# VH-VL binders against q9yfq1, part 19

Target 1, 117 residues: q9yfq1
Amino acid sequence: MLPVNPRDLEKMMRRLGIKVEQLSADEARIVLGSGETMVFRSPTVIVMRAKGQPPMVYLVGDYTVEKPREETAAEITEEDVALVAEQAGVSMEEARKALEESGGDIAEAILRLKGEE
Below, E stands for the ipSAE of ESMFold2; O stands for the ipSAE of OpenDDE; V2 stands for 0.75 times the mean of E and O plus 0.25 times the DockQ between their complexes.

## First folded at step 23 (VH-VL; framework fv_teclistamab)

Design z1 (at its last look DockQ between E and O 0.33; V2 from the best seeds 0.00; counts 0 for: pae E 2.5 > 2)
Fold by OpenDDE, look of step 23:
Structure z1 (fold): chain C 117 residues (1-117), chain A 123 residues (1-123), chain B 108 residues (1-108)
Amino acid sequence: as target 1 above (117 residues)
Amino acid sequence: QLQLQESGPGLVKPSETLSLTCTVSGGSISSSSYYWGWIRQPPGKGLEWIGSIYDSGSTYYNPSLKSRVTISVDTSKNQFSLKLSSVTAADTAVYYCARHERKYGWYKAFDIWGQGTLVTVSS
Amino acid sequence: SYVLTQPPSVSVAPGQTARITCGGDDIGDEYVHWYQQPPGQAPVVVVYDDSDRPSGIPERFSGSNSGNTATLTISRVEAGDEAVYYCQVWDDYGRHYVFGGGTKLTVL
């Protein structure tokens, strides 16, 4: 937390025309432009509001950085291809292509082939 | 031009649930900036905010009514609704639906209002 | 709870200036909105964000807000200005809209 007494901080900020509110959160997430996500566990949230200005939000606490989920292309098996081909009524080649485009997601591949997606 | 119109029964029995719908025309209820609210006015009395809803379903309620109030939105019909449970004679009022903006965390004035609808609670 | 206090009534003669006050603790730190409600009609915003006017509202309507008092000023009052006027703020801490009790403006 801030090294200042919350009451004193509030009073000081009010003199500056800034309203301060302290909230408790279970979790806070910030998705960065890099694709990474900052994850705060049980942070203190300080919201500062000034008339005519956008609010400023401070997250106080430890955080971890999560990397974007690497979508590993699921291994496409011949069984998967056969299943998609059968369900969508297409050739094995078409089914394989759809699976590849769908990252190995059988359901998505079928939807693509059926024109539902 | 955006317009709001209240609809629902004008008479409700005590202990029942008051139900009103606001129909939005001339524009979409889905907006990144606007909330949709309900305000009521007992006969000869002042205005009282009931609550507001964002198209995402986020709601704010008057603390004095929170336990009895439910506001919902139906984007498919371009409507939002009010339910007030366990009504008494004190809930007799003209009910208005209205729109207000939220900008930079600031909640703005109700800039568009319906014409209002009288709901009387009586046996 | 946050409370806004308005005088119940204000009377002015045509052509004079009417001032309607809205009292609240540190109301100057809040945006105040003003509504005009003619008899039997829905309210309409006449001043918002302390001093801004919607399009279509005459320049005779103006607003100010400082300290513990917001004021709606109506210059060159006309008979058509007779209505009940409400001030309003959003209470951030209470997370709710608060209306004043309303002021009935009578044009003599």
Scores: ipSAE 0.409, ipTM 0.762, lowest interface PAE 1.6, mean pLDDT 92
Fold by ESMFold2, look of step 23:
Structure z1 (fold): chain C 117 residues (1-117), chain A 123 residues (1-123), chain B 108 residues (1-108)
Amino acid sequence: as target 1 above (117 residues)
Amino acid sequence: QLQLQESGPGLVKPSETLSLTCTVSGGSISSSSYYWGWIRQPPGKGLEWIGSIYDSGSTYYNPSLKSRVTISVDTSKNQFSLKLSSVTAADTAVYYCARHERKYGWYKAFDIWGQGTLVTVSS
Amino acid sequence: SYVLTQPPSVSVAPGQTARITCGGDDIGDEYVHWYQQPPGQAPVVVVYDDSDRPSGIPERFSGSNSGNTATLTISRVEAGDEAVYYCQVWDDYGRHYVFGGGTKLTVL
């Protein structure tokens, strides 16, 4: 048995009517319906084409998931933290964390704290 | 409607550089998906693709000519250009500029051609 | 590397059908384009993507492509159809456009 080199593999796929092209890619990103993004660092990207159908793209590699960047987060003040802590009956530290998770929205932070056990 | 027109010297001395310009009118060279190409035809012979470029400046060249060819684009003048170095009598031909596109990974036909300009390589 | 083979000439009488072939290994896997070049003029695409016709090209021009042969068919040939016809593909392996050698259509 002889090893099949890349040129021989391309010729074999071509005989099946399938054209293969590997792209040079530093990054690939897939934005999901949830708003999260799959980020591939230096993936292998292969485009396969045949007459009668759109191209198919194969991504191979590890990825991480990024949450969407919050659009212009509100500045959190010590007065905001104190208000949340008072209204929710929690520590200043717990109130600050809730505000950070709520993007500075005092009402949302209070509701989250009151809704948790 | 979009039109292509070649311009440049009709006579070039051997060993010098052939230089041609294609002017695009009735549309923008910066249109996405379009490539701008050069094709030549020696007298009485067939067509030979020289190379193509798109508005970002990326080029594709016929491997047989690649070492001697430079194609460039000037979007502000709506023009693209061909330079072919070290010419010989074998480079005597009618030179055409033409448009083509790439859709869904497929390279498409040359759908618009210039009228062509004869370049003669002679002493 | 990839070669397209056309007959050098075809002669037909007015009103008859001309068939111009373009041979290539597995050419049916490629999109074939056809250009008409009248004497002294630039080429004009008459069929693209095997069988599609640009706006302004009469329905008498048609194309087919399968296996190792693509064919340009011109029905009810007119004197004005006298030209050289070139087939053309993009060779993905060789990364270049390939033209056939051309077929001169003579209208008798």
Scores: ipSAE 0.305, ipTM 0.686, lowest interface PAE 2.5, mean pLDDT 87
ESMFold2 (binder alone), look of step 23: mean pLDDT 92; pTM 0.939

Design z2 (at its last look DockQ between E and O 0.43; V2 from the best seeds 0.00; counts 0 for: pae E 2.8 > 2)
Fold by ESMFold2, look of step 23:
Structure z2 (fold): chain C 117 residues (1-117), chain A 123 residues (1-123), chain B 108 residues (1-108)
Amino acid sequence: as target 1 above (117 residues)
Amino acid sequence: QLQLQESGPGLVKPSETLSLTCTVSGGSISSSSYYWGWIRQPPGKGLEWIGSIYDSGSTYYNPSLKSRVTISVDTSKNQFSLKLSSVTAADTAVYYCARHERKYGWYKAFDIWGQGTLVTVSS
Amino acid sequence: SYVLTQPPSVSVAPGQTARITCGGDEIGDEYVHWYQQPPGQAPVVVVYDDSDRPSGIPERFSGSNSGNTATLTISRVEAGDEAVYYCQVWDDYGRHYVFGGGTKLTVL
């Protein structure tokens, strides 16, 4: 039983009605229901299709798992920055810095800015 | 209701470049699924696919014509174009623009066609 | 290079059934599309994905595809069906669209 060359393997798959396409990708990401993300760097992507069947995609390569955005720091939005700036009477730049230092806590950011005066 | 219309010169001299434009109306050329293609038909002969383009500018071409073909898209004008260089009398044909899509990895039928424009290569 | 072979012509009497074949090596593994081209007009899809009909195409147009042959069937042929019919696939390994040479349907 000798190893087959890639050309012969593709021909065998073709005779079974299986279309094989290899893609190069810079990255592939799978966002799981848990919020975790599987991250593949430079994977080989192999797409297999047969008539009447859904396509099947194989990702070949190492991956890491990224956890979801940390819940300990609130996401800072432009709306949040504007609110802090308005309530504390400061520039948007000053408000953003205070929010970043307060982990996204609007009330703490406002109090910090008012206390500095 | 989406429509396609070819435009361009009906007469081109040998060795010059054939240049055609397809205008999309009743819909947008920008799409997640649709590709925009050129197909030609010499008088009394069959259909030959020339190439297709996605709105991002990605193209694919008939290998037999690839060295002479350029397809481009102008999303601001809702148009795509064909240039075929170094033409000869063999390039005399009715030229059609047409839409097709890709679903589940399969390239699909040409579901909307322009009415076609005859281009004659003659001096 | 993938080739689709159609008979150059098919003749049928009105009211009868026309069958137009499209031959290709293992064409049953491909989705086949069929176009009707009346004289002086652009092609129109009459069957796609072997056997599906676009909206507005009467059910007397049907298709099948297995092995090395796809077939377009037109039941109860009318004079208005007279046209050239093309089959077409995407050749996945050559990465290009391939049309058959066309079949002229003559009614009477």
Scores: ipSAE 0.290, ipTM 0.695, lowest interface PAE 2.8, mean pLDDT 87
Fold by OpenDDE, look of step 23:
Structure z2 (fold): chain C 117 residues (1-117), chain A 123 residues (1-123), chain B 108 residues (1-108)
Amino acid sequence: as target 1 above (117 residues)
Amino acid sequence: QLQLQESGPGLVKPSETLSLTCTVSGGSISSSSYYWGWIRQPPGKGLEWIGSIYDSGSTYYNPSLKSRVTISVDTSKNQFSLKLSSVTAADTAVYYCARHERKYGWYKAFDIWGQGTLVTVSS
Amino acid sequence: SYVLTQPPSVSVAPGQTARITCGGDEIGDEYVHWYQQPPGQAPVVVVYDDSDRPSGIPERFSGSNSGNTATLTISRVEAGDEAVYYCQVWDDYGRHYVFGGGTKLTVL
């Protein structure tokens, strides 16, 4: 079913009222509902178009599945808390809370405390 | 009601850059379905598509003009613009901005047009 | 490049039916749009997607498209129908809009 001869495929599909275009891509990514991402390296892309219908796209090639980036909560250090407290002009407790809410991102924590985010 | 209006100089010297702006009113230029295009018509001649832009900045250009054409969008001003470089007398035309939809990969008719603006290339 | 061919002119008497053709290779596989351009005015779409009419366009305007020819039909032609009519398609392979050369409709 995969086109061995793109010309023949095109001709056959045209008889069915389907336009076929073959494209080359460096990369294709499909983000799945699961959060995983299918990554194709240098796939062949086949686009099929029928009048009045949504296009169908075939990705031909090997792919890998990437898992969602596990956001590891960065360890919040006392130094980080102190830094945020100092920069934002808040208490250590408030700074710690902001850091926790920001996943350990110092810049984001400061922005939150300053009302800029 | 959505309206388009072209603006810019009506006279451009040869070798210079033609610059036009289309102002969109009565609606936002930001849309998931619509492209914003330019079409021109030399006096007494037919219509020629120049190019279209999506609010994301994605552009399509007429291959015959691609090397000289730049279309851009300014969402903050609800405008999109045309630049045509190295103009000659052959670029004298009425220039229209217009909107067209894209649905399921199909590019649709230009359903809303500006009134057009004449640009004359002359020394 | 994809080319659309229209007759340069069509003449009809009031009340008669005008047919304007648009020729293109396998044009039946493409959506054809038709524009009316009165003298000194911007074009207005009168038929889109082969046979659909925008709101406000009279039923006298109809379109068909098959094989290598699309046709705009204007029944019961009126003096106000005198204009230049353009067909248009999107060329997927060329990734550009293509207009026909236009047909001047004269109402005698």
Scores: ipSAE 0.423, ipTM 0.766, lowest interface PAE 1.5, mean pLDDT 92
ESMFold2 (binder alone), look of step 23: mean pLDDT 90; pTM 0.930

Design z3 (at its last look DockQ between E and O 0.56; V2 from the best seeds 0.00; counts 0 for: pae E 2.6 > 2)
Fold by OpenDDE, look of step 23:
Structure z3 (fold): chain C 117 residues (1-117), chain A 123 residues (1-123), chain B 108 residues (1-108)
Amino acid sequence: as target 1 above (117 residues)
Amino acid sequence: QLQLQESGPGLVKPSETLSLTCTVSGGSISSSSYYWGWIRQPPGKGLEWIGSIYDSGSTYYNPSLKSRVTISVDTSKNQFSLKLSSVTAADTAVYYCARHERKYGWYKAFDIWGQGTLVTVSS
Amino acid sequence: SYVLTQPPSVSVAPGQTARITCGGNYIGDEYVHWYQQPPGQAPVVVVYDDSDRPSGIPERFSGSNSGNTATLTISRVEAGDEAVYYCQVWDDYGRHYVFGGGTKLTVL
């Protein structure tokens, strides 16, 4: 598929009016429509360009697929609610609601209650 | 409509740093497609590209000037600047700021230019 | 370094056609842009991407690019066309813009 010699590839593609650039990357990520992410480690990047055409980029290398990080709803404890209530000067009910809306993030909940967010 | 205007001292002493600013009006310097560049022209001579900058701070410099050139962007002021260090008489030129697009990996023509400003290097 | 070669001067009589060439290795694979610079003025794009014209530029200005030569053609030359014309490309290998030396067009 790809010539082993980058110089030969370049020469061949030039005959076709295609400019080829080979780059080295530490990492490449492709976020898919599914929400998954393809992660390439140290891939070779081949950029092919021709007049009037969008560029084509080839990632050459092994890759892994990462699933979207499931937002684990942080367990809201009574202690957390009490802390937020105390810090924000609101009722326990208001604090609980803010924590729920903030996904259990205490700092965010406090900011939300104080009108800073 | 978008306009570019160069500003800075018209006289610089040898070994000092030439400093120019380009003010963009009629539009934002922040763009997904455009680069902001500097071109100079010694009296009676041709055009020479100095360098270009993207609003993200990514820069490209002419290899012959790279060691002496710094281009920066200030999005808050809608400006970008040129610094050329260790100037000599050879750096006497009209300096232009200009805009160019990058599309599909191709660097395009400079489609909007400033009027240019003469900078003379003299003792 | 990549070099673009232009004739230093071209002379034409009014109404004639002027052709300004720009030579470079594999220039046909590159997008060539042409600038007109009247005396004492900033350059203006007259042809870009080999053969496209900006809005406001007369159709008398046209461009072609093939092999190792790009050409700016100015038909029905007028006195107002007298200027220095520059070709330009982006050199991917050198990562820089390259201008030709410029061609002074004289209208006789």
Scores: ipSAE 0.392, ipTM 0.760, lowest interface PAE 1.5, mean pLDDT 92
Fold by ESMFold2, look of step 23:
Structure z3 (fold): chain C 117 residues (1-117), chain A 123 residues (1-123), chain B 108 residues (1-108)
Amino acid sequence: as target 1 above (117 residues)
Amino acid sequence: QLQLQESGPGLVKPSETLSLTCTVSGGSISSSSYYWGWIRQPPGKGLEWIGSIYDSGSTYYNPSLKSRVTISVDTSKNQFSLKLSSVTAADTAVYYCARHERKYGWYKAFDIWGQGTLVTVSS
Amino acid sequence: SYVLTQPPSVSVAPGQTARITCGGNYIGDEYVHWYQQPPGQAPVVVVYDDSDRPSGIPERFSGSNSGNTATLTISRVEAGDEAVYYCQVWDDYGRHYVFGGGTKLTVL
């Protein structure tokens, strides 16, 4: 059973030649190879160092996953396309393209299309 | 080659503020890896680290001096400065500026030193 | 505060080996740096990270660090090696650099 407080952990690790530093952070982000991002809000950050080894960093806290910007375009519905087409006075094909270029943001797509008129 | 040069008054009256500047030449003071430090040496005695500054403005001070020391950086002039308040004869020393790094969380050696400047505290 | 202990002086004949010690509790867990300071001059790093040499420092300067003792070794000592030598670490828990008191190397 490991110690539950940072002071006792630090003492144990120090006897093994391991330096422990605890940081508080407002946010941490891990950008994954998939393009998704893990977002930690107010995590506890623990850095461990020993001679001859790169530092190890532990993030402790809840996180959410943000999808890449282009992934949100896959959430475009036929209802969204129809709304953009109606509001901007364009074809369904034009509305779909504008929505895809706007990441699924209906208001942005409409504004972009109306600027062409 | 990167060089450091100390400048400032060589004589300071007791109770006043010692003020020194270190000019960096042959390289930029702005770096994510470098710290800029002050070390002093009273005549005939050993070396004492005063403090260091990261180019973003984060400072680290010797606990024995912390209440009297301020280190600052001026990136536009490629300089960093030392102010030591309320000086006494015990603050008479050669003052060096020096560079060091922090890698993988380790604070590294002072690899580049200035020539040093003697500051005497006398009435 | 963390203290580094060096002998005040070491004397050695030319051509012999000088060993300068730096004592500290658990110093083997720290990276130790060594500086040479000739009279009237600024210090110069001669060994860093326990045993590494900067470019331009001869191979006859070497270092070791284990347990409670770090050692600077100078083989084939020359008259030009006469200087004061300082060891130095960063104290992680005190958040400050610590220098040893210095060792004056005299070449007889």
Scores: ipSAE 0.300, ipTM 0.696, lowest interface PAE 2.6, mean pLDDT 88
ESMFold2 (binder alone), look of step 23: mean pLDDT 92; pTM 0.942

Design z4 (at its last read DockQ between E and O 0.47; V2 from the best seeds 0.00; counts 0 for: pae E 2.8 > 2)
Fold by ESMFold2, look of step 23:
Structure z4 (fold): chain C 117 residues (1-117), chain A 123 residues (1-123), chain B 108 residues (1-108)
Amino acid sequence: as target 1 above (117 residues)
Amino acid sequence: QLQLQESGPGLVKPSETLSLTCTVSGGSISSSSYYWGWIRQPPGKGLEWIGSIYDSGSTYYNPSLKSRVTISVDTSKNQFSLKLSSVTAADTAVYYCARHERRYGWYKAFDIWGQGTLVTVSS
Amino acid sequence: SYVLTQPPSVSVAPGQTARITCGGDDIGDEYVHWYQQPPGQAPVVVVYDDSDRPSGIPERFSGSNSGNTATLTISRVEAGDEAVYYCQVWDDYGKHYVFGGGTKLTVL
């Protein structure tokens, strides 16, 4: 069995009514159900189409896996700090620290501070 | 409802540049699903696709015209334009703008057309 | 380049069936679209993807496509059907839209 060169493969697909398109891609990302992401740098991307069928996309190349990004803490404003300080009866610095520890969640910060007294 | 309307000069001298604009109303030109195309028809003759543009600026041109054609989008005016350089009498035609989709790699029909505008190339 | 061939004209009596052909090598592997162009008007799609009708197009317009021939069929032809009809595909190898030369339907 001889190796099939790319030109012969495309001609075979063409005779079967299968359209083949190679896309220029700098990156491809597959976000998995786990939250991890497969990252392909400059992969070979091939789209195959035939009437009556969903298109098929082939990604060929090395990839790395990125871990799920931890949720980014909400931006903490001076208004947020003042609200926490007022509601919890603490200093601005104590309120800021609680907000930072709570990822910017005002309600959580207040509850933590009130539980600590 | 979406409508397309061509505008531009009806007379162009030979060797100059033909310039047309298509105004989209009743909808946005910015869409991930739609391409905006130009088709022409010489008097008494058939239809010829000139080219299409996707709102990201990707253009696709009829290979026989590619060296002379530029299609562009002005999103702020909801318009797309055609420039055809170095015109001759053979470029005399009714010029249509039209919309089409590409879905799953298949280029679809032109489902909405402008009324067309006649451009005559004459000295 | 890819060529779509249509007869230049077809004449049909009112109430009869008109069949307009569009020939092309392996056209059955492509989705064929059909446009109606009345005199002095812009084209309007009447059949797309071989056999589908847009909203507002009467069911008496139908299409088929296999092998080397696509066909637009207009049953119970009316005087208002008098127009030029174009078939059209995307030529995937040539990277462009191709229109047939058009068929003038005359209702006698």
Scores: ipSAE 0.332, ipTM 0.701, lowest interface PAE 2.5, mean pLDDT 88
Fold by OpenDDE, fold request of step 25:
Structure z4 (fold): chain C 117 residues (1-117), chain A 123 residues (1-123), chain B 108 residues (1-108)
Amino acid sequence: as target 1 above (117 residues)
Amino acid sequence: QLQLQESGPGLVKPSETLSLTCTVSGGSISSSSYYWGWIRQPPGKGLEWIGSIYDSGSTYYNPSLKSRVTISVDTSKNQFSLKLSSVTAADTAVYYCARHERRYGWYKAFDIWGQGTLVTVSS
Amino acid sequence: SYVLTQPPSVSVAPGQTARITCGGDDIGDEYVHWYQQPPGQAPVVVVYDDSDRPSGIPERFSGSNSGNTATLTISRVEAGDEAVYYCQVWDDYGKHYVFGGGTKLTVL
């Protein structure tokens, strides 16, 4: 926890033109550029805002780092290709390509083809 | 040019539900920064914020009306709606739909308004 | 609940400067927005974020905000400026928008 009284912190920050809001969260996740994810369980969230400035968000608590999810390449069947082709209104070749790019995820392939991603 | 237009019945009976729709034209209701709100004004009185909604469904309501208010969005129709239940004569007002931005955690001014629609609560 | 206090009316002669105040506890910490509402019309933003002016709004309209008071200033007042003016803020504590009671500006 913070070493200062939240009320005192708020007052101090107000003098600096900074509004402080403390929130409770069940979980917070930060996806890092490395692909890893920082996971906070029940962190305290402190939002600091000043006029004309981007807000600053502080997560207070312990966290774990999760490795990227390993995706297994699913076998693409002709049935899958046909389904994607039908749903997206594209050729079998286009559907196959989309499925390959989506790692066999049918839903993602369809969304990709429809331009919804 | 984005425009808002209110529509709905101009007369509602006491205890019934007031229902209005705001149609957005000249642009999409889907936005990463804009909220869609309702404001009302009783005859000869001031402005009162009713509530706002983000296209994701996140809503904020005036605490004084929260128990009776429901705001929803229909992205397929590019509309958002207001329902106010258990109306009384005190709910007689001109109702405006409007949009406001949220940026950097700040809720901004209502920059675009509809022309407003009068709703009278009477038996 | 957070309350914004405006004078009910302000009167000025043409060509003079009108000042409309909006009082609120620590209102200087909040963005204040001002609306003009002519009779029978929808409100229009004339000043937002304390002192910014939308395109199309004359430079005669300006705003300031500090301490417990925000002020809308209308210089060189014209007959067409006669309207009710409302201040507004977002109350973070109550999580709702708050309007002032409105100020009727009369051009004498």
Scores: ipSAE 0.611, ipTM 0.813, lowest interface PAE 0.9, mean pLDDT 93
ESMFold2 (binder alone), look of step 23: mean pLDDT 91; pTM 0.938
OpenDDE, look of step 23: ipSAE 0.478; ipTM 0.775
ESMFold2, fold request of step 25: ipSAE 0.282, 0.248, 0.238; ipTM 0.691, 0.681, 0.677
ESMFold2 (binder alone), fold request of step 25: mean pLDDT 91, 92, 91; pTM 0.930, 0.938, 0.932
OpenDDE, fold request of step 25: ipSAE 0.597, 0.595; ipTM 0.803, 0.804
ESMFold2, last read: ipSAE 0.153, 0.301, 0.308; ipTM 0.659, 0.691, 0.691
ESMFold2 (binder alone), last read: mean pLDDT 92, 91, 90; pTM 0.936, 0.939, 0.922
OpenDDE, last read: ipSAE 0.610, 0.608, 0.607; ipTM 0.810, 0.810, 0.811

